# Ledger of designs, part 277: VH-VL binders against o27280

Target 1, 266 residues: o27280
Amino acid sequence: MDSMNVPEVLEIKRIVEESESVKTFIFSWDFRREVRPGQFVMVWDFRDEKPMSVSLIDPVRSEIGISIRRVGEFTDRVHGLSEGDLLGIRGPYGRGFELMGRDILLVGGGIGMAPLAALADEATARGMRVDALVAARTADELLFLDRLEAAGVNISTCTDDGSCGFKGFAHERLLTLEENHDMAAVCGPEPMMFQVMRILDERDVPAQLSLERYMKCAVGICGQCCLDDTGFRVCAEGPVFWSQELSRVREFGRYRRDPAGRRVPW

## First folded at step 11 (VH-VL)

Design X29 (framework fv_cemiplimab)
Fold by ESMFold2-Fast, scan of step 11:
Structure X29 (fold): chain C 266 residues (1-266), chain A 118 residues (1-118), chain B 107 residues (1-107)
Amino acid sequence: as target 1 above (266 residues)
Amino acid sequence: EVQLLESGGVLVQPGGSLRLSCAASGFTFSDYGMTWVRQAPGKGLEWVSGISGEGEWIYFADSVKGRFTISRDNSKNTLYLQMNSLKGEDTAVYYCTRGDYSWPFDYWGQGTLVTVSS
Amino acid sequence: DIQMTQSPSSLSASVGDSITITCRASQKISNYLNWYQQKPGKAPNLLIYEASTLQSGVPSRFSGSGSGTDFTLTIRTLQPEDFATYYCQQSLSTPYTFGPGTVVDFR
């Protein structure tokens, strides 16, 4: 029996409140099932199952963490749980981030900082220099700043309203940063990632981008049409893609698809 | 055929407010981001604001941030620009365009003139 | 902000001439550059996007070239309807910026 495909019922060991809308749920984990930054798990509350990126990978404590933003019925129910309650977890799934070179730029928007926080831990453990551009609409939606600082990450922030750091969007802040990096990893709202990707491509910085909406497709569950105009199927290899792969996907940054396969613009 | 028709431009006093509308036809409105571009009398083009197809992503020029609000009603195929705390420097013809960060400004309306003067 | 400049600010030409307008970005923008034409008293219309792709319905006498910081718009065999102001615009990042325009007028 493939243990990765059968949900294991795990006790919530600890809950960290990251913000008013985001919590990190921490579980004991058997690292014989290796998990890498950028991968996700399926979280089952005994009614519905949803994909969630892994935000903490700690082999020393034998723990993983999953950060969840409250946005709908499933996440509202999960946010109502307490330490000691049970959730079903299966995985990990998907391809994770690849690390190369000596320095990396992380660009994260909102909850998109969750998989990047796990990546920051691995990159710093490898001795890489890590710069993070953390973006949100307001200061209270900036996530993981204390954790990133504790890991030795060089942090810059931007908020749409100017309540913390640069006043503006991630791509606007990125234009004012002239420092070169060997690679970048980007995760956040798709329109943010699209605009950041263009700037990184112009600078010849190889970038990997994580697309939450393709996590279900990566496990072979695809009730939606995941096609681009070139005939390339993006659902098979997610959620992390190289910028060269995404440049061929006409829908990236422009629209998504509903359960019936219809286009839904951003 | 794609058509965009702006309305609402009038003479307003400094510090006043005004709402511009743009009626779109000939395409599936919600599939496209929309943009406002202005042109002061005898001057060049200046980008003002953009909004994504379902209205989730909104961008403003620094000169209008905090004073202008862009919105859309996809059920009515209409784009809006709410202009508050108007200044003399806001005097311009305001053009509605189809396009945003993801698409070139490929169709433009005829423009509506806003004059800010006492 | 990415600043855009155009040269010349104005030029005089006759029907049948070939003309070139240049556009320069203050930093590299790859091929994220659009060209617009504005006739007197009219709204602008898109001529070229992504530096060299001709918009549907635009006559083949119009062409664009360039990448990085330096771009050109060429009009071959100028027609009476081509007397207009031409604007370049960078589309790499917000805030989107236009060049100051080039007026093409009768000689």
Scores: ipSAE 0.621, ipTM 0.831, lowest interface PAE 1.9, mean pLDDT 88

Design X3 (framework fv_cemiplimab)
Fold by ESMFold2-Fast, scan of step 11:
Structure X3 (fold): chain C 266 residues (1-266), chain A 118 residues (1-118), chain B 107 residues (1-107)
Amino acid sequence: as target 1 above (266 residues)
Amino acid sequence: EVQLLESGGVLVQPGGSLRLSCAASGFTFSDYGMTWVRQAPGKGLEWVSYISGSGEWIYFADSVKGRFTISRDNSKNTLYLQMNSLKGEDTAVYYCTRGDYSWPFDYWGQGTLVTVSS
Amino acid sequence: DIQMTQSPSSLSASVGDSITITCRASQKISNYLNWYQQKPGKAPNLLIYEASTLQSGVPSRFSGSGSGTDFTLTIRTLQPEDFATYYCQQSLSTPYTFGPGTVVDFR
């Protein structure tokens, strides 16, 4: 995308409450504009515009879903909306996940399960065996378990506080779940993704990881989306990267950048 | 020159509480994760806890989980370990180290002795 | 949890000897293994990280090797200041675990 286009104004068809802090907003979508798991859209509430990952892709019903966690003023306003209300949607943008092989491991932390839920749907539709490790701070923050189970996904859970499943973190749980996988997809907080990547690298499992922090830019020309070591612009070349690409990026899992380009540690 | 200096170690009764401090200098404190490692008299090293540069990512050893809390004040270049419900098994020299999941424990303080005894 | 073991638990050596200390992980940890030296009454210091990378300022007589589950620390031409306790530590995943240590005594 080469210009600033006005978002298309769409009606909220349905709202699914995923947790106290997360809602999925469902819209009718014309699938002549292809959407793949791992891509994002710009959501406009007529005041501010923010990038959000696509969490549901349903060509049969002609619907997309966008899952939004309540984290600030913009998301608070959007969470206050009802079925029938309007939002501006622009996109999709970015590089999506690629599927290969016969079996896939999904590792998701918190809202990072949103793009992975869409990927799980596609993988199961292709006849792949899907194992998902769903991680959160508490049981109430585990997302999409019913949807994953309905799709035939083999689910493992972990919570930091031990309120559901394994007591501990995703990477600690992953060490106890050694299964044969042709590939993995990982999405969540960068410190989690970094540690999970190390374990997958040790197992010689090719992994794709989604860097959601860079989705602030709607178009690929943005200096703040540039990674220090590679010069990649995440909006144009990501947000999904192979583990081999990220293994040499010094900032991955250690620090991010504020709007002025200054380092902010994790 | 990187320096880490622990303080706060004293004799404390079982069931008591104690807060340890670690003063850091010679590097940008907020850019590094910090770790506490302990060593009981005549025994080996045991990892206790880690905290990320921002303070948002925290991990504990099972032996101290629920009883200890780790925190940091980046404006003061100081790391803390709040120790509650202390047991005799917590008697050890506590070391402050610079290091995390992405960085080895490359600098260590000189340690502070905590003795838990009636 | 990943358990670490070291062999031998202690050894006696003379200045000029070459010695080897072994470290084993209960499961594969790739090269995420660090070695530390601790002298009596002192804090540990980092010798080697990522199995074989020598820390800045550490003498070249120290070397590390191995991957997966089996690792070695070698000290060539042992010097008086090398009599100490040596610990390995896995850095793949929390909880980070140390080996029980190997005491290197003067004979």
Scores: ipSAE 0.550, ipTM 0.793, lowest interface PAE 2.3, mean pLDDT 88

Design X30 (framework fv_cemiplimab)
Fold by ESMFold2-Fast, scan of step 11:
Structure X30 (fold): chain C 266 residues (1-266), chain A 118 residues (1-118), chain B 107 residues (1-107)
Amino acid sequence: as target 1 above (266 residues)
Amino acid sequence: EVQLLESGGVLVQPGGSLRLSCAASGFTFSDYGMTWVRQAPGKGLEWVSGISGSDEWIYFADSVKGRFTISRDNSKNTLYLQMNSLKGEDTAVYYCTRGDYSWPFDYWGQGTLVTVSS
Amino acid sequence: DIQMTQSPSSLSASVGDSITITCRASQKISNYLNWYQQKPGKAPNLLIYEASTLQSGVPSRFSGSGSGTDFTLTIRTLQPEDFATYYCQQSLSTPYTFGPGTVVDFR
C-alpha cells in the first residue's frame, strides 16, 4: 500500500446486477498491487468516500469487483452510474482472510457474501473443498448463489422467513450441518456472526470474521470504527479478525459506534 | 442498583390477549438484549423470547411463535410481551431478564403471574 | 433442539455437607452452560456462566466444571440459604433450554 493513499480514478468496465439492491462494479486492476479476499477499498464518487469489500479478484482478466448494496445517499448515487463512468478507488486496505487446511466453511449474511465470494474463488482454485452457508432475511437477498455454484461450492441456504432453504437463522442452520472443516470464514451482521462463532468454537473450528463497520477515512484516521476493550481499529488491524480476538471484545454483536463515538445497539 | 419489575399478569380466558411490561432501571437499557422466561406452577424454567438492544434481532420458542410478540421502548427503559391466542398451557409466572444471545441472564425481575383459565 | 437433563432430580443434605449436581446436554455445547439458583417463592438468580465463571457476589463455595456434554455444579460446606432448586441452561444456540431442575432439601 502507498503511504499517501491517494485515490486512483478508474473507469467502470462492467456492472453486474446481483439483486434488486446489489450491484458489482468491475474495474481493470494492476495486480502488481496485490489484493486478497477480505480486503476493502475506499470508493470515491467525487463527493463522498465509503469503504467497500472486494468481491471479485481476477488476475487472469486483470479485474477487481466491488459489490455495493443500495442503502443510502452515497450508494444510491453510485447505483445510478453506468459502464464507462469514473470512480475513485483507494487501497486495498486491511487484513485479508488466511486459508488453512483442506476443507473450509463460509458463512455469509446478506452483503457479507461479497468478500466470501472472492475467498471461495481462491479456495476452490487451490483445490480446497468449500461449503457455504448463505443466509438472508428473504430469498431475494441471497447473493452469489450462481457464482458459488459455478465455482464448485457446496451450498446451503437459509432465510429468516423461510422463502428459500432452511427457515430460520444461520446459527440454527449451522447446527444441522457437517462438522468436517479445517477453518471457517464468516461475514454478515454482527449478531449473526456472534452466534455462528459460538458454534464454531464448540467444534474447534478456527474462524475468521469480517467486520463491515462504516469508515469515513482511509488514511489511518478512523475513530468511529475502533473496537472497545481491545483498541483494535477495523481499517488498520481488521476488517478480518480471528474468533479468539473477537470473543474478548465486549461490544462485538451488541453495539457499534456512531461518528461521535456514541453506542448504537444491534 | 439493577432492577427489573414485571407487571400485567392477570387471569384471562383461553383465546384471550394480554400485554406484559417490564420496567428496567440501574443500567443503560439499550446496551443489553432482554429475555422473557416463564415457569408454570410447580414446574421448571422455559425460555420464551429474546430481543436485541435495537429490537432488530428477535427470537421465539416454538411453543409461542405466531402468538407472542416481543418489543421494547428504549426511551422508556421498558420491555413488552404481547400474548395473543392464550392457551391453558401458557399459565405461568413470566420473568423479565437482562441478557440474550450475547449476555447471560444475569438479573431477573420478581415475575408476574398469568393464569389462563375459563 | 438441545435437550438438558439433570441428576439427581432431588437430594437431601445437611448444613456443612458438600453436594454435586450433574447436568448433561444432548449434544456438545463447549462451555456455553449457565447455572441458576431459585429459592422457594423467589425469582432465579445467576450463579455461574460459561460453565465455571462465578457471577459477581456469588460465594466461593459454589463452583462449576465440565465441558462438551457433561457439567457439574458443586456446593461445598452447604449453608442454610443454599436449600433451593438449581437449574442448568445451555447458551450455545436458540432456542435456549433449561434442565428440569434439582431440588436441594433439608435432610
Scores: ipSAE 0.732, ipTM 0.869, lowest interface PAE 1.3, mean pLDDT 89

Design X31 (framework fv_cemiplimab)
Fold by ESMFold2-Fast, scan of step 11:
Structure X31 (fold): chain C 266 residues (1-266), chain A 118 residues (1-118), chain B 107 residues (1-107)
Amino acid sequence: as target 1 above (266 residues)
Amino acid sequence: EVQLLESGGVLVQPGGSLRLSCAASGFTFSDYGMTWVRQAPGKGLEWVSGISGSSEWIYFADSVKGRFTISRDNSKNTLYLQMNSLKGEDTAVYYCTRGDYSWPFDYWGQGTLVTVSS
Amino acid sequence: DIQMTQSPSSLSASVGDSITITCRASQKISNYLNWYQQKPGKAPNLLIYEASTLQSGVPSRFSGSGSGTDFTLTIRTLQPEDFATYYCQQSLSTPYTFGPGTVVDFR
């Protein structure tokens, strides 16, 4: 699709500093090109192009937001940009989250809260009750707490070091939360998602999980959609998958593959 | 053939430090998380710590948190447990095992005895 | 933390007997339960994972069952090499916890 595959050069309208390492870049957006929570865009800095989840979808202001964590050369360059500077954006790509029922649990780790923040906005607009478990290594790495609070979300936090909320990991905190939900959406590092999925599975809560590494598969960059080294191939468009789909994937949460197909451990 | 060989267990004074090693062979070490499990004399098994293949995901039992550190060197196929501020109740046989949150503890080493006594 | 208990703490049996060991979790753990065997002076050996799946090389006389909070290990036609201590372990969540063990002694 031409409108999807050609980058639009867009002006950075506003930058929100979410943490020391995370910024949200906000752009004017024509919503004739629909964007759903869980979808991503390709961000082009006129040198390299990288997939980034959409973290804000605001049709009233005609804006989208893209949250970027500083992890390497590309993201360092993008973090150096100012309001008024230009970036290329193409997309959106991938399948978005599906909402069902009346109650939803969001479980996000680090930058994984980005697509979940957009989902929280949509779920709240639909009249759903939204509970969010926000996890990070330290208090200063917790993301979107003010946005979630403003949206009326019921927030629980946990940090590995105990600097905010429950001391421990997301799955350990989830184990102590008693309320059940019609569905869950989970996004964060795969080891977190794997362990959270087990608890949700025990509770018979259908969950959707967003896997960053399969964003490239959704746009055809990897050339093969293989989630299991035994030759099992998933034909579903990522990055969002149902927990029942991922429960059959032996590599999920354990290792990923580089472009050559070699195992890279978590 | 999967093999895990622990070493480093000795008598150490309370408050002292000790580093245990576990040499792995017979499998691609970096593909697996690894775990330390201990057993005090005449008692049952107690999970101590686990580490993912990349070393980015590390878990500790509350009894050792802040005192013990788990690490690995994938280039040497070796798992480590650094034990600081040792107490009498840390006296145990320490087992190295293959497995973590994503895999059962399917292979165990022979164990190495750590005795903490004055 | 998820607490694990085992019953009985010990039992005496003869070769050819069939025995049952039970394990209870303080909260629901689905089928995320493993069974281990430990012989005197030796390291534990994995027998069963995911409550009922036999580890490769484990004799078919061993079987596991249960889900949620109640689990059972059964050994049919007990052999001399089966006299050992048996441990259950929950694998739902860290911190991983073991039962206190069941000692199977020769009568």
Scores: ipSAE 0.744, ipTM 0.879, lowest interface PAE 1.4, mean pLDDT 89

Design X32 (framework fv_cemiplimab)
Fold by OpenDDE, second read of step 12:
Structure X32 (fold): chain C 266 residues (1-266), chain A 118 residues (1-118), chain B 107 residues (1-107)
Amino acid sequence: as target 1 above (266 residues)
Amino acid sequence: EVQLLESGGVLVQPGGSLRLSCAASGFTFSDYGMTWVRQAPGKGLEWVSGISGSGDWIYFADSVKGRFTISRDNSKNTLYLQMNSLKGEDTAVYYCTRGDYSWPFDYWGQGTLVTVSS
Amino acid sequence: DIQMTQSPSSLSASVGDSITITCRASQKISNYLNWYQQKPGKAPNLLIYEASTLQSGVPSRFSGSGSGTDFTLTIRTLQPEDFATYYCQQSLSTPYTFGPGTVVDFR
C-alpha cells in the first residue's frame, strides 16, 4: 500500500486550458484513496513542491484534476509540461468541505474557484441546488463557467472592470442578492473572503472558507502554515474552516506570512 | 507613537485638480489598510476611499468614483488622494485614517482643508 | 447604501451624569458598528469597535452595546473632556457610512 506521505509519480493524462494563466492537470487516480472537495495535494516537479487544491474529482473516469495558476518559478515549470509528462503527487491532505442542506452558495475568486468547482460537482450530484458567484479581475480570468453551467449550477459573475457580469467585487455583488442559502462555501483572495464572510454572518448563513497559506510539510509538523493567533495549521485543521473558527483568527483577511515568516499585507 | 499628517489642502476652482498626501509614522505602514474620510464644514463624516496594505484592493464612495484616485507608496510611508474634476461639494477637511474593511479607523490625522470655490 | 441615524441630535448634560446615545442602521449589520468621538477642531477618535469592544486607552466609563440595527453608546459619570460630538459608523460594507453625529454639550 502506498503511503499518502510518499509522492506517487503520475503521468499527466491531459491538460485543460482554463484561462491564460490557469491550467488543469488531470491524472488517473485510485479512488481507494479517498479525496474530498476542499482538500489539497502536494505537487512535486522533482525540484520543488507546492500545495494545490483538487479541482476535479471524477470517480467514473477514475481521474482527479489539479488547477494551477501560473504565478512563479514552480508554476512556470509545471505550465511548461505536456501530456504524458510526470509529476509527483502526495496526499490528499487537509479538511475538505462539508455539504449540508438543500441549496448552497459558492463564492469564488480567481483560482479560488478550483476547489469550489469540485464541490459544485458533488453538490449537484447529490441533488442540491447550487448557486455560484464567480469573481475575477476581468472576464478572461473567470474560471470553470462552462463546467459549472454543464453541471446545472446557477452562475452569477462579477468582474473588477465590469467586462462580465456585475462590475465590482464579489462581496458587492453578494449584497445585491437577496436570496439566502442553507450554507455557503467561499474561496479566493482573503480580502474578498473576509468581506463575504461578514455578509454571510449578518445573514446567518453558515459558511465554510478555504484558506491559502505558504505550506511546506502538509502534515502539521513544520508550522509554516500556522495562523495567528489560534495556531491553527492550515494543512491540518484546514484549509477549509468554518466562519466561527476564522472569526477567532486575527490573521485572516489582514495579513499572511511569507516563507521567512514575515508579515505580508493583502 | 502612531502619527498621520495630511497635507495638500488648498483653495481650488471648480473643475480643478488637487493631490493630498498623508505621511504615516510610528507603525509598519504596509501592514495596514488606509482610508480617507472627509468632513464638510459644520457637517458629519463621510467615507471617501480605502486602500489595502498592498494597494491591490481599492474602494471609493459613489460620490467620488471616476474623479478621485487613491494610492500609496509604502517605501515612503505615504498615502495619496488624487482629486480631479473637483466640485463645490468636495469642500471639506480631509482626514487620513488607519483602517480598512478589516480594521476600525483607530488613528486619524488632523486633516487638511480643501476648498473648492469660484 | 446602509443609512445610519442617531438619537438624539444633541443633548445637554452635567459632569457626573450618565448619558446614552443611540444609533440605528437601515438594515441589520450584526455587530459591525464603531463609535467615534470628535472634539471641535480635532480629528475623530475611536472609542468602541464591533459594537462593544473598548478601544485601548479609552476609559472604562465608555461602553457600547447592541446588535442588528440598534446600538447604544453609554458614558457613565461624564467628565469635562467627554463633551464632544459622537458618531457611529457601520463597518459591514462599503460605503462605510457614519451617523449624523450627536453633540454632547454642557447643561
Scores: ipSAE 0.877, ipTM 0.936, lowest interface PAE 0.6, mean pLDDT 95
Fold by ESMFold2-Fast, scan of step 11:
Parts: C-alpha cells; structure tokens; sequence
Structure X32 (fold): chain C 266 residues (1-266), chain A 118 residues (1-118), chain B 107 residues (1-107)
C-alpha cells in the first residue's frame, strides 16, 4: 500500500536453543532486501506483532536469524512453534550499526547480545579486531559465547552473581579492561547501557547504543514516540544512536513512557 | 518541598539484624533512584547501596555485599535497608538520599544512628 | 575501585577569604564528580555536580572545575555559614567513592 510494507509469511527453517529462555528462529531471506546488523523486523504470530532484532545475517546461505527471549504471552506462543511452522515477518527496519576504525568493543547484556552477534560477524569479516564483554545476571543467561569464539572474538564475561567470569556489572568489569578501542557498540538493559556509556565517554571511545523500546516507532510513521525536553525525537533515528546523541536524552537509563505518557521507571 | 525521613536506627548486638526505613515526600518517588550513604562517628562518607526507580537495579558497596538488602515500596513512598550479620564496623549514621547512577544525591535525610555493640 | 583523595585535609580561613580545595581520582573519571558540603551535626548538601554545574539554590561564590583526575572546588568571599567539611564523590561507576573530606575551620 502507500506507506507500510505488508508482512511476508515465512516458514521457520531451523530453531536453535540458545538458553533455557532464548531461541533463535532461522528463515530463508532474499538479500535483495538488504539487512544490516542493528536492524530489526516485526514478527507476527497472526495475533500480535512485536519488534525483534536480527541476530544472524548470512547472505551465503540466504538466511536470517531472529533471537527471542521468553518474557510474556507473545514470546511464549512463539517459543511453542516448531520447524515448518509459519510466522509473518516485516522489514527490515531502523538504522543499523556503522563500523569504523580497526578495533571494536561490543558490550552486550542478556538478549542485547543478539544484534551484537550479527555485528561481530560483519566486523570480523571486515578484518576488524573484535572484543566482546558479555554480561548477564547468571552464567546460564550468557548468550552466544560459542558463536563469538568461533568467529574469533576475544571474550570477557561478567555475571551479577559471580557464577561465570567477573563478579559484578558490565560497567564495573569494563573499568578493569584497560584496552581502548576505535569504537564500541552496546546493547542491553538501559541502566547497563547508561553506565557503560559513561565509561566509554571518559575514554573518548565513540559508541553506538541500541534502544529496543523505540523499535516500533522506527517502522515508518512515528506516532508513539515522546519528545524529550531536548526536543529530540528518538524514534526518527533509532533504534541505534551515537552516545553523543543519547547523553542529552533525560529519559535514557531512567524511565520510559506508557501509552498515556506516564513515566515507567527502570 | 522534598523531604526524606530515616527511621529504625537503634543499638544492636554483633551478628544481629535491623531494618531501616526512609519515608519520602514532596516528589514523585518512583521517578528517582535512591541511595543509602553512611558515616561512622567522626569519619567521612561511605556509599552503601543504590536502587533504581523500579527497584530492579541494585548496587552495593563491597563491605556490605551479601549482608545488606535494599528495597523500595513505591506505593508507600518508602525506601528500606535490611541489615543482617551486623558488625561493629557497621556503626554509623545512615543517610537516605535521592539519586542513583542516573542522578546526583541532591536531597538527603537527617540520618538515623545505628550502633553495633555488645 | 576508584579511590578519591582530597587536599588539604583541613584548612583555617577567615570570613572574606577565597579558598581552594582539590580532589584527585586514582583513574580518569571525565567530569563525573560531585561536591558536597556538610555542616557540623547536619546532613550533607549537594553543591556541584558534573564537576562544574552549580546545584539550584547554591550561592554563586561556589565554583567547581577540572576534568580527568584533578578537580578543584573554590569558595570566593568565604561566609560564616561556609565553615564546614567538603567532600568530593566520583559518579563514573559503582561502587561510588567519596574523598576523605576537607575541614574548613575558622582562624
């Protein structure tokens, strides 16, 4: 039609169980519709539609992967599907990550490691040196470690409970990693991203951060996005933003808004 | 007018437990992270713990990890600090402050004195 | 952990003097540094955040400067109510750490 793309109904080709709560759904994809790391698709189960980051981009096999964490009714239904079942896919949407320089640091928290896994593949394919800091609450929630290792990524881990790697939070672990990088990409819960961003700012490392909550606003017409007191419309440029842009957004890391415009704290 | 009022500070024996409360008024409590800062008699300030507006993001000083728990009840505009396995070194005035990783500690309560001694 | 030091540990001054207190971080913290004032028997008050931004209601005689590891709090034309202990605090990362304090006493 005139303004929005129609969902394409695709067969689930393969399902990879990443953890007890995370699965990657793999689909055949026509790469004449280019997909970049940091972009997302709208996943439709014929009842509800939700934005999901693309976690695998494989033009050689003509496949994309979408990693989904079980967190509610929609994701529970999708997790119940099998190979051969159908899902509606729209997209890709949003601004993807930009790569620059020779060295990149990836900082991922929980499911936020999903878009960064796709970025790691592209960065290594370009000959960049890739370091990843993978953070989670517990060891069983660390995602994509084997995939990152297979890609040649140098991995550091941290868990809140100390069950794997550094005991503590991503930003606390980052302080003990004294290497500098030409750029960084960060994705995870906003409180983690906010604190990581401050350390990268101190080191003069330009960072791109992915804000999953603004994905719906990025799919064409932005009617749902709230203006910050900076006058900045997050959805127009999202979900990936440079740290310099986000440092001026009062909401980032503190609160989000419900449909009525009320603040929902982190 | 922003007000923070701590309560619960008493004399406790080593190994004991105590819960501190901080009643907040004059602002939308859930919009702000909150922090506990303590000060031993005649000594400087020591950050103890912080909690985000929702209560989901919690941070502790190494000296209290595993012994103290921070929590909040946004429906009652109240911040809590549950202190277990208390040591003499925990003797201090405990201040409730508005602010966390995302906001400076811009308002402070009057403090409540916790004494850990036999 | 990021360690904070202050100098001097104490200083004596007269009303009308200008004084300077320094704060040093064990590693770079950009401008993520706050200053607090604590009067005897009272709770601390925020004076300055992000190294140089004056908190609302704080008199303009207070100013902060610095970046990286070295920071300065300056009080111009010291008033009687300014005799207090001053603390710096790094806000770059948890665990947050305060300096040991600088006592500003009358001569």
Amino acid sequence: as target 1 above (266 residues)
Amino acid sequence: EVQLLESGGVLVQPGGSLRLSCAASGFTFSDYGMTWVRQAPGKGLEWVSGISGSGDWIYFADSVKGRFTISRDNSKNTLYLQMNSLKGEDTAVYYCTRGDYSWPFDYWGQGTLVTVSS
Amino acid sequence: DIQMTQSPSSLSASVGDSITITCRASQKISNYLNWYQQKPGKAPNLLIYEASTLQSGVPSRFSGSGSGTDFTLTIRTLQPEDFATYYCQQSLSTPYTFGPGTVVDFR
Scores: ipSAE 0.761, ipTM 0.887, lowest interface PAE 1.2, mean pLDDT 89

